# VH-VL binders against Mitochondrial Rho GTPase 3 (MIRO3), part 10

Target 1, 175 residues: Mitochondrial Rho GTPase 3 (MIRO3), of Arabidopsis thaliana (Mouse-ear cress) (q9ma88r425to599)
Amino acid sequence: RKVVQCFVFGPKNAGKSALLNQFIGRSYDDDSNNNNGSTDEHYAVNMVKEPGVISDTDKTLVLKEVRIKDDGFMLSKEALAACDVAIFIYDSSDEYSWNRAVDMLAEVATIAKDSGYVFPCLMVAAKTDLDPFPVAIQESTRVTQDIGIDAPIPISSKLGDVSNLFRKILTAAEN
Below, E stands for the ipSAE of ESMFold2; O stands for the ipSAE of OpenDDE; V2 stands for 0.75 times the mean of E and O plus 0.25 times the DockQ between their complexes.

## First folded at step 6 (VH-VL; framework fv_pimurutamab)

Design c2 (from b5 with light chain K31R; at its last look DockQ between E and O 0.26; V2 from the best seeds 0.00; counts 0 for: pae E 12.3 > 2)
Fold by ESMFold2, look of step 6:
Structure c2 (fold): chain C 175 residues (1-175), chain A 116 residues (1-116), chain B 107 residues (1-107)
Amino acid sequence: as target 1 above (175 residues)
Amino acid sequence: EVQLVESGGGLVQPGGSLRLSCAASGFTFSSYYVHWVRQAPGKGLEWLGVIWSGGSTDYGNEFTSRFTISRDNAKNSLYLQMNSLRAEDTAVYYCARRYSYGFDYWGQGTMVTVSS
Amino acid sequence: EIVLTQSPATLSLSPGERATLSCRASQSIRRYIHWYQQKPGQAPRLLIKYASQSISGIPARFSGSGSGTDFTLTISSLEPEDFAVYYCQQYYNWPYTFGGGTKVEIK
């Protein structure tokens, strides 16, 4: 598969826009680049080499930022048709952010199951350079084990090194 | 239409046991957590606990030893096994669906009365 | 566990009056609090989320405020259907807990 479409979910200020900007090689202060709500969707496209492969074959990874209204339960099944992998990013210092991300995962999984779409889901713990919220390890371990997904993938939006996340996204899309 | 319906309440003697059921419909039950909450007559709300999809549980501090929560996704059902019942367990028992920051849908409750 | 103390326990008011209900947490819960309304014989209804965020279908006369340990639910002008019990609930840490409630009743 040469193009992998990754949908990026998560609450406001979790780090979605900063992740997309780092994917295309821009560095941003997360607080100053929180997308002021003027756009509905945000895309980032780049070429990612497969780990351990020496050939010239590359994969194109598309990160699409998807925002869901705070009070909305409705998510169109048509919106998910192109999804190859979903990630749910949360601010690891903020339990509200965690709880919202878990709820988004549940909602997306419900719509996908009802629509017959199958794609892997990953949790992404952003802002790991900050202190985690209370019970973060207990909650994330319990929830991820219960739903059968990998432990949250840590990133720091201010460090600029997210290549491990992109590789894990590609691995999940193919396995 | 999202619905939660509790059943299995009734009169029981102190020391007895009851199993409550919560039947879910109108949503994909396996994709949501549903919690137990109770309310003694004329009193406030008290969170009892939750079972996670992998089978682990969390309970309010006072319920760990006597109450057991279980879940059957194939039957869209949540259960509360209550043992060694006491008069103070007399309450309406609700199941409530977790939504992001709280409980967006509640059942109408089932009454449990513990008296001799 | 985090204790939520609601005051007053009972608030006796007439229709058209402003109701101010308090919820105090035993430690900072930032803004991780919800408010519920419960009418007699009914299950609770989610009224305000995340301290102050509106819920679709809830009248605009209901508003919430506060952060840290002190939170307020305000009903700007009481209507007959607003005479009920109101609960706050924290979700900052396990176990999640509710306040003892404030009953708003007709004077």
Scores: ipSAE 0.007, ipTM 0.492, lowest interface PAE 12.3, mean pLDDT 79
Fold by OpenDDE, look of step 6:
Structure c2 (fold): chain C 175 residues (1-175), chain A 116 residues (1-116), chain B 107 residues (1-107)
Amino acid sequence: as target 1 above (175 residues)
Amino acid sequence: EVQLVESGGGLVQPGGSLRLSCAASGFTFSSYYVHWVRQAPGKGLEWLGVIWSGGSTDYGNEFTSRFTISRDNAKNSLYLQMNSLRAEDTAVYYCARRYSYGFDYWGQGTMVTVSS
Amino acid sequence: EIVLTQSPATLSLSPGERATLSCRASQSIRRYIHWYQQKPGQAPRLLIKYASQSISGIPARFSGSGSGTDFTLTISSLEPEDFAVYYCQQYYNWPYTFGGGTKVEIK
């Protein structure tokens, strides 16, 4: 597949919009503007280049932000069928954000299972520049291990390098 | 109302075993991390361990070989199996719910006395 | 493990007075510390989280401050129900550890 669809889940203020903006070369500060209760789907499309690989083999990655309401996801079961990989972003400095992201993972996994969909799930620890501490890191590792997924991928929009995340997303989609 | 109730405490001889229970109610038990903490008479608090959502456990220091934490989500219950008990294990044992990295709800505790 | 040292061990004061309790960590724990109150025959109660954040239902006379290794719990004006033992607890690194406690007693 030349096009990979990545659904981006996460609680409010987890950095979803910032990630999308960064993916397309926009400033991460634009995340604050997207908190408007808009029902509009937000997505970002870009090519992910791999070192040493010919340009014609480059894959297109689509990041689609999934909006959430208090009563659940603004996503139909049918829409989830298009998901090649799901990422769950949380604010690494906020336990509530983590807990909510884990809950979202569980919900999405349940929906996927019930619908017969299979796709990899990744946890993304955002805002790692703020205040990471050992207990939080170890807990996240333990929890992800217990549910059979990889440890959370740390990122910081402020620090600027998220290229590794996009590569990992593509790799996950291929496995 | 959130409630935690410990039980199973009592008198036991050195080298003996005891299983404590913590019954939770008033909240979604499976959505929270519940820890064990003990307090010797007239002493401070000591963290014992935690069981994670997937069933893995972490223990404090010397407890890994003698103590085992388990849970039954269907029964909203947490357990502490204590083996090879020593006199220094004499304490009130609490189960405590953690949220926002704080223990926001505690049981009233159950007393364990290890004596010959 | 991280050792928390509380001082003084006992603080004797009268109602209406200001209480200042200290908790010192053996290494930097940033702000990853909680304060608890324990009355005789009761379980501990969470008072302050993350060094200085207030807890719903806790009176405003309780406040926390500090970062790194030195932390303070302050009771601005002691009420009769405030005479108890207070513990600090760190959650920066495993294992969780508690201070030895400060007993606030009536003078």
Scores: ipSAE 0.684, ipTM 0.887, lowest interface PAE 0.6, mean pLDDT 90
ESMFold2 (binder alone), look of step 6: mean pLDDT 90; pTM 0.903

Design c3 (from b5 with light chain S28D Q53K; at its last look DockQ between E and O 0.60; V2 from the best seeds 0.00; counts 0 for: pae E 4.3 > 2)
Fold by OpenDDE, look of step 6:
Structure c3 (fold): chain C 175 residues (1-175), chain A 116 residues (1-116), chain B 107 residues (1-107)
Amino acid sequence: as target 1 above (175 residues)
Amino acid sequence: EVQLVESGGGLVQPGGSLRLSCAASGFTFSSYYVHWVRQAPGKGLEWLGVIWSGGSTDYGNEFTSRFTISRDNAKNSLYLQMNSLRAEDTAVYYCARRYSYGFDYWGQGTMVTVSS
Amino acid sequence: EIVLTQSPATLSLSPGERATLSCRASQDIRKYIHWYQQKPGQAPRLLIKYASKSISGIPARFSGSGSGTDFTLTISSLEPEDFAVYYCQQYYNWPYTFGGGTKVEIK
């Protein structure tokens, strides 16, 4: 597949919009402006280049932000069928954000299972520049191990390069 | 109302075993991490361990070989199996809910006395 | 493990007085410390979170400060119900550890 659909889940202020903006070369500071209760789907499309690989083999990655309401996801079961990989972003400095992201993962996994959909899930630890500490890291590792997924991928919009995340997303989609 | 109730405490001889229970109510038990903490008479607080959502556990100090934490989500219950009990294990045992990295709710504790 | 040393062990004061309790960590734990109150025959109660963050339902006379290795719990004006034992607790690294406690008693 030349096009990979990545659904981006996460609680409020987890950095979803910032990630999308960064993916397309926009400033991460624009995340604050997207919190408007708009029902509009937000997505970002870009090519992910792999070192040493010919340009014609480059894959297109689509990041689709999934909006959430208090009563659940603004996503139909049918829409989830298009998901090749799901990422769950959380604020690494906020335990509530983590817990909410894990809950979202469980919900999405349940919906996928019930619908017969299979796709990999990744946790993304955002805002790692704020105040990471050992207990939080170890807990996240333990919890992800228990549920059979990889440890959270740390990212920081302030620290710069998130290219590694996009590569990991593509790799996950291929497995 | 959030409530935690410990039970199973009592008198036991050295080398004996005891299983404590913590019954939770008033919240979604499976959505929270509940820890065990004990307090010897007239002493401070000591963290014992935690069970994670997937069933893995972490313990404090030397407790890994003698103590085992388990849970039953269907029963909203947390357990502490204690083996090879020693006199120094005499304490009030608390279960405590953690949220936002703080123990925001505690049971009233159950007393365990290890004596010959 | 991280050792928390509380001082003084006992603080004797009168109602209306200011209480200052100290907690020192054996290493830098940033602000990853909580304060608890325990009254006789009761379980501990969370007072202050993350060194200085207030908890809903806790009176405003309780406040926390500090970072790194030195932390302080302050009771601006002691009420009769404030005479209890106070514990600090770090959650920076495993295992969780508590201080030895400070007993605030009536003079």
Scores: ipSAE 0.682, ipTM 0.879, lowest interface PAE 0.7, mean pLDDT 90
Fold by ESMFold2, look of step 6:
Structure c3 (fold): chain C 175 residues (1-175), chain A 116 residues (1-116), chain B 107 residues (1-107)
Amino acid sequence: as target 1 above (175 residues)
Amino acid sequence: EVQLVESGGGLVQPGGSLRLSCAASGFTFSSYYVHWVRQAPGKGLEWLGVIWSGGSTDYGNEFTSRFTISRDNAKNSLYLQMNSLRAEDTAVYYCARRYSYGFDYWGQGTMVTVSS
Amino acid sequence: EIVLTQSPATLSLSPGERATLSCRASQDIRKYIHWYQQKPGQAPRLLIKYASKSISGIPARFSGSGSGTDFTLTISSLEPEDFAVYYCQQYYNWPYTFGGGTKVEIK
């Protein structure tokens, strides 16, 4: 795949906008006029390079932020058609953020199953540099194992930690 | 208004079984973990366990073989199945809503008495 | 599992006095401890989170301190409604555990 579309889910203030900003790409609002525009998504685009791979194999990664309502996530089955990978970001220092991200994953998985779409889902633990402790680490491992996905991918406030996430997104999309 | 109401307590013979219920209202139940905690008469608090959103469970060390936690999000309910009951299981059983890895709302409790 | 030892078991004081309650953990739990109040015939109430952080609706006279293994709940000036049992709870590692409680009673 030359262009990978990654849908970015997660509760408000979990780090979705920070991730897109760190990706060093364009942000796009689906707003075609000033008076009555609507915005269901934001995105950032950049190339991701792999060390030791020839430049011809660089991939374009599109991170597409999906807007979230406080009481749930409403997503049509048609909206998921473009998704190559779904990620669910939560604030690892905030229990409410974790619970909400798990609920969003369950909702998206249900919609995808009902529509016949198959794409990998990843959990992303943001702000891991704040206050990690054994209970939080063990909890996320148990929950992800029980729902059949990989353990959450940690990212911190530091820029370098985010590049590992982009590589894992591309790897997941190749399967 | 957040409320948790336990039910299903009562008198049971040693070796018997009992199923406790916890009915939740006033919040989005599916967005919160609710745990079981008990308190023997005149004693302190004991954490019993929790069921995770993926269906796995964790229990306090003494409860793994005899107690089973389940939940039904459609009914806003949490359950505790207790088997092979013993006199030392006599306690008030609370359900408690998880907040910051602690418990911000508790039910009134339901009394379980295990005796002949 | 992590054992929390509360002392004293009973603290007899008069209204207006300062109460100091101790909770000691069997290992370093950083600041991952909460405090609860339980009045007779009632369920526990969360007072202090994360060793020292306030909870909305809890009077300012309640404060917590400590880190590592030694933790303190302080009630700066006891009110009649403060005579109750107080529990600490750790959430550093599984399973969650509670201390044995400190009963604060009228002298």
Scores: ipSAE 0.172, ipTM 0.620, lowest interface PAE 4.3, mean pLDDT 81
ESMFold2 (binder alone), look of step 6: mean pLDDT 90; pTM 0.909

Design c4 (from b5 with light chain S28D Y50R; at its last look DockQ between E and O 0.78; V2 from the best seeds 0.00; counts 0 for: pae E 2.8 > 2)
Fold by OpenDDE, look of step 6:
Structure c4 (fold): chain C 175 residues (1-175), chain A 116 residues (1-116), chain B 107 residues (1-107)
Amino acid sequence: as target 1 above (175 residues)
Amino acid sequence: EVQLVESGGGLVQPGGSLRLSCAASGFTFSSYYVHWVRQAPGKGLEWLGVIWSGGSTDYGNEFTSRFTISRDNAKNSLYLQMNSLRAEDTAVYYCARRYSYGFDYWGQGTMVTVSS
Amino acid sequence: EIVLTQSPATLSLSPGERATLSCRASQDIRKYIHWYQQKPGQAPRLLIKRASQSISGIPARFSGSGSGTDFTLTISSLEPEDFAVYYCQQYYNWPYTFGGGTKVEIK
């Protein structure tokens, strides 16, 4: 499988658009401009290179941002069938963002289960450059452990290194 | 209206055991972390522990071996099992809801007295 | 564990006066501290969140300030109902810890 579809979930201001922009080489500052109530689907496509691997084996990763309205996900059950991996991004400095992301995970998991879909889920802790503190980190680790998923992957748009996240997304899709 | 009601307190001898209950209402119990906090007579507040959504628990260092927190979501209830009770465990025991990292709602507490 | 030291232990003031309460942490906890009010025979009530953030339903005369190790709760003008014990609480690291409290009493 050369193409992996990753659905990107997260609350408002979690950094979804910024992540997509970074994936295609755009500035992370563009996230502020995309927080419009637009119903348009946003996606980013790029190849992910693995060190030491021949270029012809490179995988194409598609990041698809899923927008959420107050009444639920702007995503049909049928559309979720295309999901190879789901990531839930949240602002690591905002407890509300975390709680909302966890709720989204639970909702998506329920929908997937009811529909017979199986895909891995990853939590992504964004904006780790702001003000991480031990209690929040430990709680997130505990909660993810309890539900049987990996601990949140920390990223920072300011630090600019998100390559590890994309590799982890691909790895998850292969398992 | 959000409400927490503690019960199960009373008089117990040293070395005895007691189980406290916290009944929650007015909110989705499973969506919140509820903690135990105690207060000895005329003293300050002491954090005891928490149970997470998946059932795992964290305790204050001195309580890990004697106290056990559990919950029943179907009953909207939180429990504190206390074993090997000591005189210094005499206190009002509160359950408190946390949101936005703050304890925004508290029960009125239940009094536990450990005495021979 | 992180130790929070509150001072003074007792503050005697008259209605209408300004109250200044101090809480000092044994280490840098950024702004991860809350303030509570407790009246006799009652459970604590959350007053200030994250050092300085206001809570809905709390009178504007209550305010918090500080960062790092030194924090202050201020009551701009004491009302009769404000005479109580006040606690600071850190949530920077486990375990959660509370200060020893400051009793604001009527002079």
Scores: ipSAE 0.734, ipTM 0.908, lowest interface PAE 0.6, mean pLDDT 91
Fold by ESMFold2-Fast, scan of step 7:
Structure c4 (fold): chain C 175 residues (1-175), chain A 116 residues (1-116), chain B 107 residues (1-107)
Amino acid sequence: as target 1 above (175 residues)
Amino acid sequence: EVQLVESGGGLVQPGGSLRLSCAASGFTFSSYYVHWVRQAPGKGLEWLGVIWSGGSTDYGNEFTSRFTISRDNAKNSLYLQMNSLRAEDTAVYYCARRYSYGFDYWGQGTMVTVSS
Amino acid sequence: EIVLTQSPATLSLSPGERATLSCRASQDIRKYIHWYQQKPGQAPRLLIKRASQSISGIPARFSGSGSGTDFTLTISSLEPEDFAVYYCQQYYNWPYTFGGGTKVEIK
């Protein structure tokens, strides 16, 4: 597909905005800073040529940040019909961030199953340059295996390198 | 509020089997990883294994072939199936709730005695 | 596996005295250690997390310090209810391991 719609979930301070702002290409807000409306959306767009992808066409990645309100995410069941890849980002230095991201994945997976929607889910470990330790990596790998998804994809928004994440998104979208 | 209650301990012959239960209340059980930790009489704590929220398990090397952890999220219950029991398995068995790569709430423990 | 060595095995002290308990790791675990208290006939209770971070509901007399391989649990002034066995636990690498414990007993 030429356009891949990625929904970005994660608890507050997990790095959602930083990830979107790091995306190479255009970034825009739909009615940005208009908080009285309650339908504000944050998007980032990137056009990527991936040598490893078995496609002769360029892909456009659209990352849409899912809003958080009172520790819950704000997204209608019907809106998930537009999702091609769901991304769950967490702060790798904070176990509560991990637990909340996993809870969000379980919630979204349940809604998708109940609605007959099928899309891949990816866990993204943000802030990996902030005091990572082996057990966090080991356990997150085991838990993602338990859920039936790929191991968490590490990123450091501070360093600006998200190439592996782009590759994983493109691969997931083609399956 | 948060409570874990073990049951099923008792006297068992060497080579026998026993199934321990742990009943959880006061929290969303399905959202937590839960562990089994044992303590031989007069000895320290020994980590046995964990069950992740979706049901996958990991064990300490000494326990992999003889012990099986399972959970029933609908019943808020955790189980430990113990097979081919040996005298050195005599211990108090605790279920414990995972918190920050450690354990914040433990059950009272249930005593398993392996003896003829 | 990472081995944790606690010393001394037993501390004989009186109420009001300061208790200092040691835990040494076989390799650098940074600050990835927790401390637990176990009273006779009871389950362990989490006292200190990540070497020095307090736990809600735990008395201020309990404090932790250290990094790398050397860690200390301090009880500034022992209360009667503090006479118990104390365990350290590392979470730097799998498998989770505990120290052998230090028993704080009445002199």
Scores: ipSAE 0.461, ipTM 0.728, lowest interface PAE 1.9, mean pLDDT 83
Fold by ESMFold2, look of step 6:
Parts: structure tokens; C-alpha cells; sequence
Structure c4 (fold): chain C 175 residues (1-175), chain A 116 residues (1-116), chain B 107 residues (1-107)
């Protein structure tokens, strides 16, 4: 069976730790947790059942939270060699969170290209406090088209929607 | 500290062309979208368009065929190429920095007059 | 595209009075509207975001309310520097549109 390592990028308070907690079935403080900038690396490991698949074909998914500090990442460039999929989570209610996630994606993509690493990148829109509106949808669609990735994947309050994200991560890793 | 300065306005004949510039300073230009907005004398504000980080553009409906927005992050500059100008294009042209799906910093504008 | 209709076109008031400015949208735009102030010869200034949210550095006498199609900007007690033109701007759907403005002038 394949172990898929997914690196989870995103600005502080965007929902990285909350996503990892949902993956292992626990609740943490949501994206308002301020200790993310001072903590060592966090990860979550679980089995993900693919639709229509018997249990002996399940995949192991590792979500590794990439912590940030004010001027960069707490992740060495060499550590990116282990990345199978990168996701970039942003707070969909915060324009600066969106801009920061786009900047992180550009930075990671440049490092990966310069180092010869190839892995898919996904944008994840967190915090569904309001329905999406057409301006926000079109803007994120335009920006993701222009940088060559899929439109952002929304995270909703429904448990099934979270499971869909994990399956999309595995599908992206299969290429 | 944040500053936007438009230039390139002036008098032009109908059917003519102008290129407007917007010079940005006091912020990391490549991290922000900056839009074009205009205001005809004695009239309200009209959104013209934006260029996205990958080079795609969106315009107000009537501007798509005649106006082209471009951007040079190395020069901290935004541009508006206007072609086939009409009397109705007479306006002050602003560049404005995107904030919360609106605009927090505006330049002082550059006047474009289209007259024979 | 979404039309914003501001009323009245002109509001003549004295310093110290309350000003109430209306903006009506041609369709439901939830709360996705901003308000701007423009003084003569100057660029607009953002006053209120998302119908009712305050902006740092804007005096507390400015407030906004409304949802759906009807929105209001209120200036609780006019100061001399408040005599200007006020615009609403929607960001619910492309393209962005502005209202025609309400001029607040000294009576």
C-alpha cells in the first residue's frame, strides 16, 4: 500500500491544526489558535477509504502541518523531497489570508522547480461562515487558472465534505 | 507611506490612444491587486478592470474591446492602454489598491480629456 | 450588472444634524457593500466595509446598516469636514458597481 505525504501550508490561524484534528477525529481550537507560530512540526496519520474499495486497498495519508514564522517557513528545502501533495489553506473570510496563501504557493513552487521536485498543489478555502459569493468565486478561479492549479476546494461543516478533501488529496497524488 | 501616482493623462482626439501609468510605493506591490477606476467630471465612479497575478484580466463590460491592463512588478507599475477613445471617456482615472473586495488607497488621479 | 441607486441626490444640512443616506441595490446583495467619502478635488476614502463594519481611523459618528437590497449610511452629528459626496459600492457580483452618490452640503 502507498503512504502519501501531504504538506499543509497556510498562514497563521487559517485552519491548519483544525484540519489535522478533523483527520484524526479530535477537536482542537480552530484557526484562531495563536501558538502555531512557536510549535515544532505537527502531523496526523490515518487510513483513508477510497469509494468502492475493499479495506486491503486503503491508503495511508500523512498530513504534515508546515509551521510558519513572520519571515518564512519552518521547513527545510530538502524536506520537500518527501512531499507527494502540497495544500495551501487560507481563511476565506480574510483577504490577507488569501494573498499570503498565494504567495506561499508561489514560493514553494519556485523552490520545487529549482530543486527538481514535482508534486501537485491544491488550494483549500477554509472557514465557511458565509455562502460563497460570485466575486470571490470568480477571483479565486482566475488566480488559480493563471497559476495553473485547480480552483480552491472549500471546507464545509459537513463531515462528508472533509472526507471528500482527503480523497481529492489522494487522487491528486495518483496523478 | 502607501502611495499610488497616476500619470500619462492629457488631451487626445477622438479615436486616439493613450497609455496611463500607476507607480506604487510604500508597500510590496507584487502582493496586492491594484485596479483602475474612473470618474467623469461631475459624475460618479466607474470600475474599469483588474489584472490578476498570472496575467488574466477582467474589465467592466463596455471596456473589454478598447482597454488593456498590464502590470510590471519589477517596476512597481500598473498600466492602462486606452484605444479608440471617445468623448465619453473624458474622466479622471484612478488606480486603487484592493482591500476587502474594495479599495483602501487611491491615487490622486490623472485627467484624460477626449476632444477635437 | 447590479445597479445601486442612492438617495437623496443632495442632502442639505447644518453642522450637528444627523445625516441619513440611502443605497438600494437592484437585487439581493446580502451585506456585500462598502461606503466611501469623497471631498472636492480628492480621491475617495473608504468609510465602512461590509455594510456596517468600522475602519480604523474613521470617526465613530459614521455607521452603516442594512442587508439584502436596502442600506443606510448614518452620520450621527455632522462636522464641517463631513460635507462631501458619499458613494456605495457593491462587491457581490462582477462587475463592481458604484452608486451615483449623495452630496451632503451645508444648508
Amino acid sequence: as target 1 above (175 residues)
Amino acid sequence: EVQLVESGGGLVQPGGSLRLSCAASGFTFSSYYVHWVRQAPGKGLEWLGVIWSGGSTDYGNEFTSRFTISRDNAKNSLYLQMNSLRAEDTAVYYCARRYSYGFDYWGQGTMVTVSS
Amino acid sequence: EIVLTQSPATLSLSPGERATLSCRASQDIRKYIHWYQQKPGQAPRLLIKRASQSISGIPARFSGSGSGTDFTLTISSLEPEDFAVYYCQQYYNWPYTFGGGTKVEIK
Scores: ipSAE 0.346, ipTM 0.710, lowest interface PAE 2.8, mean pLDDT 82
ESMFold2 (binder alone), look of step 6: mean pLDDT 90; pTM 0.909

